# Designs tried in a protein design chat: VH-VL binders against MLP-like protein 328 (MLP328). Part 30

Target 1, 151 residues: MLP-like protein 328 (MLP328), of Arabidopsis thaliana (Mouse-ear cress) (q9zvf3)
Amino acid sequence: MATSGTYVTEVPLKGSAEKHYKRWRSENHLFPDAIGHHIQGVTIHDGEWDSHGAIKIWNYTCDGKPEVFKERREIDDENMAVTFRGLEGHVMEQLKVYDVIFQFIQKSPDDIICKITMIWEKQNDDMPEPSNYMKFVKSLAADMDDHVLKA
Below, E stands for the ipSAE of ESMFold2; O stands for the ipSAE of OpenDDE; V2 stands for 0.75 times the mean of E and O plus 0.25 times the DockQ between their complexes.

## First folded at step 17 (VH-VL; framework fv_remtolumab_arm2)

Design b5 (from z4 with heavy chain K103R, light chain R31K; at its last fold request DockQ between E and O 0.87; V2 from the best seeds 0.89)
Fold by ESMFold2, fold request of step 18:
Structure b5 (fold): chain C 151 residues (1-151), chain A 119 residues (1-119), chain B 107 residues (1-107)
Amino acid sequence: as target 1 above (151 residues)
Amino acid sequence: EVQLVQSGAEVKKPGSSVKVSCKASGYTFRSYAIGWVRQAPGQGLEWMGWIIPIFGTADYAQKFQGRVTITADESTTTAYMELSGLTSDDTAVYYCARYGDTRWGMDVWGQGTTVTVSS
Amino acid sequence: EIVLTQSPDFQSVTPKEKVTITCRASQSIYKYLHWYQQKPDQPPKLLIKYASQSFSGVPSRFSGSGSGTDFTLTINGLEAEDAGTYYCHQSSRLPYTFGPGTKVDIK
């Protein structure tokens, strides 16, 4: 029944928060190699791979369906957080607001968490809550873990 | 099967415009980019721009910015490229091509539309 | 815009011999480089995607390699039907670009 809301979850990961943050902040070009069953392509629309305010277009598979997404990112180095703000795509047909924040927090020398915050607002009350997209972004973080550890 | 079928050849006068259509079939039109590429006689390929229909906006090569308009009509699964202010340098074959979901390669091409600009 | 250059401009090659075509990008494009073949009076056809992945139905004699700024298309055992022009194309950043092409003829 809610028209807007915030989902929060934590994904336990291994290694260095700084290396995980760098991957999401600066190295999105590696995603097709690392998690290619989820992310098939990323291209720069504006800015650079590591620029605050850059705009990128993503080609991905969610629930077995190809989707495309355009986002503007914000970088918060102090908190090791990156925000992906939705601009266009399949998600934006359901949601008027879709912002996903990935924050990497070192818990011990080899253990981190990725705190995922999704801020959302439906296009209208007929749209579903975006639980499928939360599940999707959790899987991206979880599946990326192995590639960051080996790099 | 995925197919792109383009409108027929055109002969145009300098200063006019041309609008080439690209009818798509066999896939979910709205979800895949269509790019436009031209080739002047004896020359290489030039990327002109593209549209992802679900976005509703196009992106253009700098050379064509301000002269080209690329649109998509989901109801007819047809993309269009309109080039204005034609000169003889615009004489070329114009292709549409679909970007597949395999790392942004152009996996399906239209047959091409010859545009001749002659005084 | 990212400039792609190709070498050589032209090759005339004896059948069954190896053909090597190089593409260089003006800045890193990682693996977002694709190869196309164009025969006379035909649209281009995709051969290699993402630097090294063969497109479906492409003969095994075609292979691609490279990452960053330097890429190679190899035809290992040229056949008569392979005559045509080969283009590289980058999809790392918009606007996308093509290389100038390499024409391959059969001796």
Scores: ipSAE 0.853, ipTM 0.926, lowest interface PAE 0.7, mean pLDDT 93
Fold by OpenDDE, fold request of step 18:
Structure b5 (fold): chain C 151 residues (1-151), chain A 119 residues (1-119), chain B 107 residues (1-107)
Amino acid sequence: as target 1 above (151 residues)
Amino acid sequence: EVQLVQSGAEVKKPGSSVKVSCKASGYTFRSYAIGWVRQAPGQGLEWMGWIIPIFGTADYAQKFQGRVTITADESTTTAYMELSGLTSDDTAVYYCARYGDTRWGMDVWGQGTTVTVSS
Amino acid sequence: EIVLTQSPDFQSVTPKEKVTITCRASQSIYKYLHWYQQKPDQPPKLLIKYASQSFSGVPSRFSGSGSGTDFTLTINGLEAEDAGTYYCHQSSRLPYTFGPGTKVDIK
């Protein structure tokens, strides 16, 4: 089993890359309403809701269990990419490094892809690979699609 | 049923410290924040700080930084609030409350702990 | 920190009348505003969560509205048992804060 790695996946989405990027960049406050079955809460620890370097805390459900995640946000407007740098939480008990990047790319006038990159390193060799978390974040991107389209 | 049960009333002298406990039950303790709120006689609610047990570290209101310590013991599912350097201004009812999965609302409260500081 | 204000500070209301309490935030908190009811010698109780969602067991006469910086708690037809102090609370950003409270008495 690997002790570290990088997962990369592409999630097909509809509409505008700009709209999806805006949702993830500046509209995190809408997440509980948009995808409440995944995200139950979000709050700002430091910074502003849409600021680079902001620290946020998330309540979410993963594999049927309530979990918490603290992350530092990085914003890349040039590439329409947001990075979640893992700091604390359930996932960080297993992983020393947990960085998730969402990049939105327009493919056609009506179709986009969300490129998700997950950089991870285990806390120790006994921890499992975070494939379940990759599945989780993919589902976040996918399920947000309908809500963004309605906006 | 989700419950928070706090320790009993305290009478303290100025300059001393008080430690109030909050026993939680009925839910996944480590995944939900416990907040501490106090209320002086005839006054409003004042947020002191909170702890998310899995994080192990607390966040505090600026007013109490350096004087309050909030901790959580996962083995006993108990949160603690210790306040030092007590003065008469610290006389109040102290509440613990759970921030549930209700968009970070405090949905369950302890019964409160009266702390009286007098010489 | 985000400062919450409430208005009015106090009001005495005849039973069955409409009560309106306003909470204003110093900056946008979106919908992360909650209302609590507190009666004497009791802990606060969650009344409205996330600006407009009634908590379990709350009578239908209670409702919340608003977003951003301005929020309102409405009691349509005040009952005697509704006497108490009402607080707004924001959970948008740390440190969390409370409004100063609005005391509601019954004439």
Scores: ipSAE 0.935, ipTM 0.958, lowest interface PAE 0.4, mean pLDDT 96
ESMFold2, look of step 17: ipSAE 0.838; ipTM 0.922
ESMFold2 (binder alone), look of step 17: mean pLDDT 93; pTM 0.948
OpenDDE, look of step 17: ipSAE 0.928; ipTM 0.956
ESMFold2, fold request of step 18: ipSAE 0.847, 0.794; ipTM 0.925, 0.912
ESMFold2 (binder alone), fold request of step 18: mean pLDDT 93, 93, 93; pTM 0.952, 0.952, 0.953
OpenDDE, fold request of step 18: ipSAE 0.935, 0.935; ipTM 0.958, 0.958

Design b6 (from z4 with heavy chain S31T; at its last fold request DockQ between E and O 0.83; V2 from the best seeds 0.89)
Fold by ESMFold2, fold request of step 18:
Structure b6 (fold): chain C 151 residues (1-151), chain A 119 residues (1-119), chain B 107 residues (1-107)
Amino acid sequence: as target 1 above (151 residues)
Amino acid sequence: EVQLVQSGAEVKKPGSSVKVSCKASGYTFRTYAIGWVRQAPGQGLEWMGWIIPIFGTADYAQKFQGRVTITADESTTTAYMELSGLTSDDTAVYYCARYGDTKWGMDVWGQGTTVTVSS
Amino acid sequence: EIVLTQSPDFQSVTPKEKVTITCRASQSIYRYLHWYQQKPDQPPKLLIKYASQSFSGVPSRFSGSGSGTDFTLTINGLEAEDAGTYYCHQSSRLPYTFGPGTKVDIK
């Protein structure tokens, strides 16, 4: 049916949008400690941990299956948003385009949302829509909430 | 059991090349990186580069850029390292090693392949 | 490239004593530091992953600590079989690098 599309969801989180944004913008090295059942490791291929244009490699578990992923990072401080631009990995065998945007929006003094936008295009018409990956990234944001609050 | 088995020892002339194989078994080959590390006699460990088979591309240490080619064949679950333009300084033991779910540490090592470059 | 240094280069230690080996990185590698043991004529073996986590089958006398730029491998009660060379290795940033090694002999 659809060969390309955009998924959007919102994840309610607690605390400060700035603190959540900092975690995703600058502190990816903490992800294995914070959500290690999802993210087993992150390493820098090019750039710095907090650089726009950095290239990072992630190993993670999605639906019980180990996967690996290489992304180029984009940073939008004005909107408190980070983008993972897909370059290589298991997901790129199914998708030609896989871009995931995490935006942190303060709703009240102690309530925020993480707006997740996934822009995708299938490698070919026979590939499944990436609903499993949308479920996965939603879980990352949700499960990170408690660890940001404790920091 | 996760296992890496390397090809046998080689004696090479200066200016030639060597290609070492690393046969992997006991895990999902395409998902985990294989790195190559060498050790000259009496010296420490030197990281040469790696490949994540599903990416199909390798990354190299600057010292070896242009001389080393690292490849992976998913159908035979075998990684290869080829070093060209050999000199006596390249006499070493060459290891392959797998990066498991160890925060990118090398958890399984091959037995090593001795390469001797003689004048 | 991230440079790792180790201290000391060499030490000869009485059995049952505590051994301390240090590794320093040229920039922060957070906790992405691993320790390997290489016994004579053998490939290296992973001892400690992620600064402080013991790898499978490693005796409890081995422990690791540190973060950022300064890391320590400790052997509490050195055994004769522990003779060999110990290397630190960073995985924070490609290209990965090793420390120069610390050779440990038994007196």
Scores: ipSAE 0.876, ipTM 0.934, lowest interface PAE 0.6, mean pLDDT 94
Fold by OpenDDE, fold request of step 18:
Structure b6 (fold): chain C 151 residues (1-151), chain A 119 residues (1-119), chain B 107 residues (1-107)
Amino acid sequence: as target 1 above (151 residues)
Amino acid sequence: EVQLVQSGAEVKKPGSSVKVSCKASGYTFRTYAIGWVRQAPGQGLEWMGWIIPIFGTADYAQKFQGRVTITADESTTTAYMELSGLTSDDTAVYYCARYGDTKWGMDVWGQGTTVTVSS
Amino acid sequence: EIVLTQSPDFQSVTPKEKVTITCRASQSIYRYLHWYQQKPDQPPKLLIKYASQSFSGVPSRFSGSGSGTDFTLTINGLEAEDAGTYYCHQSSRLPYTFGPGTKVDIK
């Protein structure tokens, strides 16, 4: 098993890359309402809701288990990409590095893709690869689609 | 059933420290934050800080930074609040409360601990 | 920090009358505003969560509304048992804060 790696996946979405990017960049406060089966809570530890470098704490359910995650946000408006830099939480007990990047790319007038990049490094060799977390974040992007379209 | 049970009343002299405990049960302790709120006699609620046990470190209101220490013991599912340099202004009922999630606020409270600071 | 204000500070109300309490935030907290009821010698109890959702066991006469910076707690038909102090609380960002409270007495 690998001790570190990078997962990359593309999630097909509908509508506008700008709208999806806006949701993930500036509308995190809507997540518990939009995808409550995944996200139960979010709060700002430092910074503003839509600020680069902000620190946020998330309550979420992964594989049926409630978990907590603290991350530092990076915003790249030029590429319509947001980065979640893992700081603390359940996932960080397993991983020394846990960075998730969501990039939204317009493919056609009505179709986009969300490119998800997950950079990870285990805390030690006994920890599992975070494939379940990749599945999780992929589900977040996919399930947000309907809610963005309704907006 | 989710419960928070706090330690008993304290009488302290100025300059001393007090440590209040909050025993949690009925849920996954390490996942949810425990907040501390105090209330001086006849006054409103004042947020002091909180700790998410899995993080191991607490966040504090600026007013109490450097004087308050909030800790959590996962083995006993107990949160602690220690306040040093006590003055008469610290006379209050101190509450612990659970943040079930950041959407719902503090849903379960301890019964409160009265701390009296007097010469 | 986010400062919460409440209005009024105090009101004495005849039973069965409507009570309205306002909470205002110094900046937008979206819907992360909660209402608590506190009676003498008791800890606060969660009344309304997330601006408008009643907590378990809360009578239907209690309701919450608002978003952003302005929020309202309404008691439609005040009962004698509703006497107490009501606090708003924001969980949008640390440090969390409370409103100063609104005391409601029964005439």
Scores: ipSAE 0.938, ipTM 0.960, lowest interface PAE 0.4, mean pLDDT 97
ESMFold2, look of step 17: ipSAE 0.848; ipTM 0.929
ESMFold2 (binder alone), look of step 17: mean pLDDT 93; pTM 0.949
OpenDDE, look of step 17: ipSAE 0.934; ipTM 0.959
ESMFold2, fold request of step 18: ipSAE 0.855, 0.863; ipTM 0.924, 0.926
ESMFold2 (binder alone), fold request of step 18: mean pLDDT 93, 93, 93; pTM 0.949, 0.947, 0.951
OpenDDE, fold request of step 18: ipSAE 0.938, 0.937; ipTM 0.959, 0.959

Design b7 (from z1 with heavy chain S102Q; at its last look DockQ between E and O 0.82; V2 from the best seeds 0.79)
Fold by ESMFold2, look of step 17:
Structure b7 (fold): chain C 151 residues (1-151), chain A 119 residues (1-119), chain B 107 residues (1-107)
Amino acid sequence: as target 1 above (151 residues)
Amino acid sequence: EVQLVQSGAEVKKPGSSVKVSCKASGYTFRSYAIGWVRQAPGQGLEWMGWIIPIFGTADYAQKFQGRVTITADESTTTAYMELSGLTSDDTAVYYCARYGDQKWGMDVWGQGTTVTVSS
Amino acid sequence: EIVLTQSPDFQSVTPKEKVTITCRASQSIYRYLHWYQQKPDQPPKLLIKYASQSFSGVPSRFSGSGSGTDFTLTINGLEAEDAGTYYCHQSSRLPYTFGPGTKVDIK
């Protein structure tokens, strides 16, 4: 019944944290080619593909339903972390706060963890907790893994 | 069946405004952007701007910034484009089109609305 | 804003021959380039999306290629009904833009 909260999960991935971070930090234009069953399109509203503070619009499919989402990008190169700050979209009808942080952490030469932190607050008490969106973003990270390994 | 039906032709005087409607049907209106494109006689296509109804805000081409207002009404599934300060250079056919293709292509177009500006 | 240019401005082509139309972007638009066909007194219609993907109902003689800044629309075996004006359109970044068009006529 919480009206706000933080979800944290870890997704084990392979290869280089630097390559995974670069994909999420700078190369969102590749997402439709890599994981097109999840992400159908990404376009720049403001800024550049690799800039802190850029605003991007995403078309995606979640639970079989097409959705659209506008986010402001925050980049933390020191920690190899990117934040997607929710601005507009289907998810923002349920949530007044929706911030998703992807951090890439090298564990061994071939093994990394993507730590996903989702900070959220419901629009009102009747809205569901965003567990479906946490499952969705976990699947993005997991499914991107093979494409990054080949790059 | 996805369909966009626009309001009828307009004849306007210089300095006035025109508001063109675009009635959408056959799809979830709020989830897909509608763009506005114009074409002067014998000329190419000009992108004017768009709105994603669920966002409630529009984005405009620089050329039209300050003169164009694009809105969407979810209760009537209708988008509107209003262009102010008309001159003879604004004589054109005005199209609305839906971005139903998830790669941001305009897959369904309205029939066009002819706006003639004459003194 | 991203400027698109097209070549040629106009071409007159014998039926059954190959037509090639190019579009160049002022900066990389990756694969976010779409092609439209417009016949006289009609709205444009989508032919090719995302550089190379055929839209529903488009004849197989139409194909697209390219990425980055250089794109090509090919009509392999021109038919009489293909006469019209062809436009490229980018959706990589707002505001979106169109190319100036290429008019194709039948000889």
Scores: ipSAE 0.809, ipTM 0.916, lowest interface PAE 0.9, mean pLDDT 93
Fold by OpenDDE, look of step 17:
Structure b7 (fold): chain C 151 residues (1-151), chain A 119 residues (1-119), chain B 107 residues (1-107)
Amino acid sequence: as target 1 above (151 residues)
Amino acid sequence: EVQLVQSGAEVKKPGSSVKVSCKASGYTFRSYAIGWVRQAPGQGLEWMGWIIPIFGTADYAQKFQGRVTITADESTTTAYMELSGLTSDDTAVYYCARYGDQKWGMDVWGQGTTVTVSS
Amino acid sequence: EIVLTQSPDFQSVTPKEKVTITCRASQSIYRYLHWYQQKPDQPPKLLIKYASQSFSGVPSRFSGSGSGTDFTLTINGLEAEDAGTYYCHQSSRLPYTFGPGTKVDIK
């Protein structure tokens, strides 16, 4: 069993990479409305909603269970990438390192991909690999597509 | 049924400390924040701070920094608010409330605890 | 911190009349504005969450609207039991804050 690793996946999306990036970069306040079955709440602990280095707290449902997550945000406008640095929460009880990067890449005029990178390290050898969380974040990206397209 | 039940009324001397408890039941305690709000007689609501039990650490309003301690005991599903250096200005009803699972609204409140500070 | 203001401070209203209470934030809080009702010697009760979503069990005569910095609580057809003080509350940014409250009396 691996004690650490990096998951990488690509989620096909429609429309504009810029619009999707904007949603994840600057419009997190819309998430409860857009994908309420996944995200039920989000608040700013420190910084601004669209600021690099901001700390946010998320209330979400994973595998049918209510969970909480605190993260520090990193913004890379040049590459249209947003990084969630895990700080505290349910997932961090299992993982010492939990960093999720969403990068949006335009593939054609009407098609994009969301490249998701998940960097993880277990708290100890007895903890499971976070494959369920990778599935979760993939579903976030995918389900946001319809909402972004309607905007 | 989701419930928050607070400890009884307190009468304290100036300079002392008070610790109010808030027993939670009917939901997954560690996953929902509990906030503390006080209300002086005839005054409005004042947010003091909150704790998300799984985090174990609390956030406070600046006004109470260094004087308030909010804690949570997952084993007993009880949140606590301790306020030190009491003065007459701290005379108030103190409420605990749960931040619900939708958009952080405080959907369930305790019955309140009256704290009276007098010489 | 985000400062919330409310208007008016006080209303005396005849039953069945429409009541409008406004809440203004010092900066944008998007839709993270909630309304509470408090009656004498009782804890506050959640009425509206996230600007416009009615909480479970809240009568349909209560509604909320607004986004950004300006919000409104409306009571369409005030009932005698609606007497109390109404507070707006923001959960957009820590520290969370309350409005000063609006007292509603029945004529």
Scores: ipSAE 0.754, ipTM 0.916, lowest interface PAE 0.8, mean pLDDT 96
ESMFold2 (binder alone), look of step 17: mean pLDDT 94; pTM 0.957

## First folded at step 18 (VH-VL; framework fv_remtolumab_arm2)

Design e1 (from b5 with heavy chain S31T; at its last look DockQ between E and O 0.84; V2 from the best seeds 0.86)
Fold by OpenDDE, look of step 18:
Formats: sequence, structure tokens, C-alpha cells
Structure e1 (fold): chain C 151 residues (1-151), chain A 119 residues (1-119), chain B 107 residues (1-107)
Amino acid sequence: as target 1 above (151 residues)
Amino acid sequence: EVQLVQSGAEVKKPGSSVKVSCKASGYTFRTYAIGWVRQAPGQGLEWMGWIIPIFGTADYAQKFQGRVTITADESTTTAYMELSGLTSDDTAVYYCARYGDTRWGMDVWGQGTTVTVSS
Amino acid sequence: EIVLTQSPDFQSVTPKEKVTITCRASQSIYKYLHWYQQKPDQPPKLLIKYASQSFSGVPSRFSGSGSGTDFTLTINGLEAEDAGTYYCHQSSRLPYTFGPGTKVDIK
């Protein structure tokens, strides 16, 4: 069983990479409205809503369980990539390292992919691999698609 | 039923400290933040700080920074607010409240704890 | 910190009349604005969450609206039991803050 690793997956989405990137970069305040079954709340701990280095706290539901997550945001406008650096929360009790990167890539005029990279390291050998969290973040990207398209 | 029960009224001398407890029940204690709000006689509500138990560390309003300590004990599902260097200006009713699944609204409140500071 | 203001500070209203309370934020808080009702010698109670969502058990005469910096609490047909002080509260950015409150009396 691996103690660390990197998960990579691609989620097909519709429309514009720029619109999706904007949602994840600058419109996190919309997440409870857009995908409320996943995200129930978000607040700024430090920084601004759309600022690089900002710290945010999230209330979410993973595998039917309410959880909380604190992350530091990194923004890469050149590559249309957003990084969530895990700081505290339920997932961080299991993982020492938990970084999730969402990158949006235009493939055709009407189709994009969200490349999700999850870098993880277990807190100890007894902790499970975070495959459930990868599934979770994939579902976030996928379910946001309809909301972005309607905007 | 979600419930917050606070400790009883306190009478304190200036310069002393007060520690108010807030016993939580009816929900997963470690997941949801508990905030502390006070209200001086005839005045409005004042946010003091909050703690998310699983994080273990609290955030405070600037006004109380260095003078207030908010803690949470998961084993007893109890949150605490300790305020030091008390003056008459700290005379107030102190409330604990849960930030629930209400998109960060405080949906359940304790009954309040009256703290009176007088010489 | 985000400063919240309310208007008016006080109003005395005849039963069944419409009551409007405004809350303004010093910067955008999107919809992370909540309304609380407090009666004498009682803790505050959550009335409206997230700008416009009524909390459980709240009468339909209460409604909230607004986004960004301007928010409104409306009571359509004030009842005697609605006397109290109403506070807005933002949870967009730490530290969280309250408005100064609006006292509503019944004529």
C-alpha cells in the first residue's frame, strides 16, 4: 500500500475553459448555490476571495458525511490552474500532504477538460489512500459544468 | 436536538479573568464552529471569535486579540471562552452559538452567561 | 473588518403594517448576510440565512433580499410578537461582524 502518490484525472466539460477557470478562481462564493449538495459553505479566513495566497474554510459533504477543510489558494492565470493547498480539516487528519490542482484546458470550441491533480501523503501507514477524495473532487468539477453553462 | 448550555452567571473584580463554558449536544461537535458573542447592557451584539473544534485553534476579533482565549474539548463536547484583564466595560451577557448547516449562520444559541465586573 | 450599518435605528409600527430594515456592508459580502431577531432577556434567534432563506419555523411574513452590499429584511404585516431588535450579521470574511441593530416597537 502506497504511503504517498499523485492522482491525475481528466473530467470532460462543456463550453469555455475561461468560464470554468473564472468560477474556480474568482467565484468560489457561488459554490454553495451551484453545487450545494457538495458544498454547504465557504468563508475567507485570510486574503481576498480571488487573491493568490488566500486562506478559505469550506464546509462540504463527502461520502454523506459533513466535513470541514481549510486551504491556501494558489492561482496560475497563465495555465488557468487553481491549487488548493490543504492546511487543516478532516482530510488532513488522514493526510500530511493534500494538494489539489484544477486546470482547465480548451480542447475544441465547445469542449474542455478539467485536469485534476491530487498530490497526497498519508499521515501514517494506517491511513487509507484518498481515492474517495479524488472521486469527490471529480464530482465537484463535473457537477459545476451545468451551472457554468447556464451563467 | 441540537443544544448549547452555558455556565452560570459570574461576578468578577477588575483585573481578574472569567471562563465561560458552553456544553454542546445533539450533533457532531468537532465539525461545526462555535462562536462567541457578547452584549453589553442596552447595546448590540459583538462578535468575539470562534473555534472549529477539529482545527483546535480559534480566530478572534481584533478588539479581543491577546485578551481572549477560545478552546474546545472534544471529549466533553464543550467550548470555553476565557477573557482576562476584565474591566467594567466587559460587563455583558456572553453567548455561545453554533455555525450550523445554514451557510455560516448561527442557528443554535446558548442561553447566555451574565458576567458582571465591579469593584 | 467589514462594517455593517443598519437603517433605521428605531421604528414604531402599527400592527399589520409593513416593516423594512436595511443593512449595508462596507464591502461586498455576496449573500453571506444573516438576520437575527432578539427579544428582551433572550438570546438572538436566526431569522433569515444567506440573505433570503428563511430559517426553520420562521413565519412567512419575514423575508430577506439583497446581495453584495445592500440587504433588506421585510416584515409583511407586523404582529405584536415581532417586537424586538433585529441584527444583520456577515459571515463572508473573518472577523465576522454584526450590524448595530434596529429596534422595532409596536404602536
Scores: ipSAE 0.923, ipTM 0.955, lowest interface PAE 0.5, mean pLDDT 96
Fold by ESMFold2, look of step 18:
Structure e1 (fold): chain C 151 residues (1-151), chain A 119 residues (1-119), chain B 107 residues (1-107)
Amino acid sequence: as target 1 above (151 residues)
Amino acid sequence: EVQLVQSGAEVKKPGSSVKVSCKASGYTFRTYAIGWVRQAPGQGLEWMGWIIPIFGTADYAQKFQGRVTITADESTTTAYMELSGLTSDDTAVYYCARYGDTRWGMDVWGQGTTVTVSS
Amino acid sequence: EIVLTQSPDFQSVTPKEKVTITCRASQSIYKYLHWYQQKPDQPPKLLIKYASQSFSGVPSRFSGSGSGTDFTLTINGLEAEDAGTYYCHQSSRLPYTFGPGTKVDIK
């Protein structure tokens, strides 16, 4: 099985790419209210809610199991993309590289896609590929759709 | 039943250190942060810092940075707080508390450890 | 660090009356504010989480409201066992902080 790889998927969403991007870029504090069955809390470790290079800690439930995750984010406004680079947490026990890129692309006035790219490397050959985490982040994007106001 | 049980009261001399233990039981220790909070006599609560055991690293309030060390031992499900350079101003009850609420409320508290600093 | 202030410092309240305690944050903490009750010689206990959510087993007379920088804890129909000190606590950003407390006595 592969020891490293890149998963790519697209999640169709409705409304404005800019508003979806803003949610993921700047408004993570709204996640517990919007998709609280997935994301129960987000707190700032370092930086600001909307700053490039900020470090945040996430409390979430994946496959019915509570997990905690620390990430540093990179913001790419030109491409409406935000990258969450894994630092610590349950996922990092399985993976030594876990970078998730959410890019929001306007396809028509009311149709966008969220392109999710997951770059990963296993801690060792015995670890599973992170398909459960890809399923998880896809569900975050899909379920957030109804909670982002379109233009 | 979730429980946090702290080590017993201590009397310390100025300039020494104290290390308080907090034994956790009844939940998945590694996943939930444990914070340390102190309360001087007649005073309010003061957040000192926390550790999420699976991360293995702690974060501290600025006031205590450089004097406090918070650690966790997953094998014994025990968190520790060590405060160095003690003065009489450090006389207080020291609490550990679990962040079991999913938005980081402290839902379970230890019984407290009284530390008295006197010569 | 985020500074929390509370008002009033102290209230002496006739049984069955309403108690209102405010907490103000030096910057927005959204809803990441929690209320704790501490009775004499006891550890604090969680009353209200996430601004307005009652913690399990907490009597319905306790309620919380607010978001952003201004928050309120209300005790509607104070009971004798409610005497103690009430603290707000923010978890929006590390390092976390507590308010200075509001002492509530029964008249």
Scores: ipSAE 0.820, ipTM 0.915, lowest interface PAE 0.8, mean pLDDT 93
ESMFold2 (binder alone), look of step 18: mean pLDDT 93; pTM 0.948

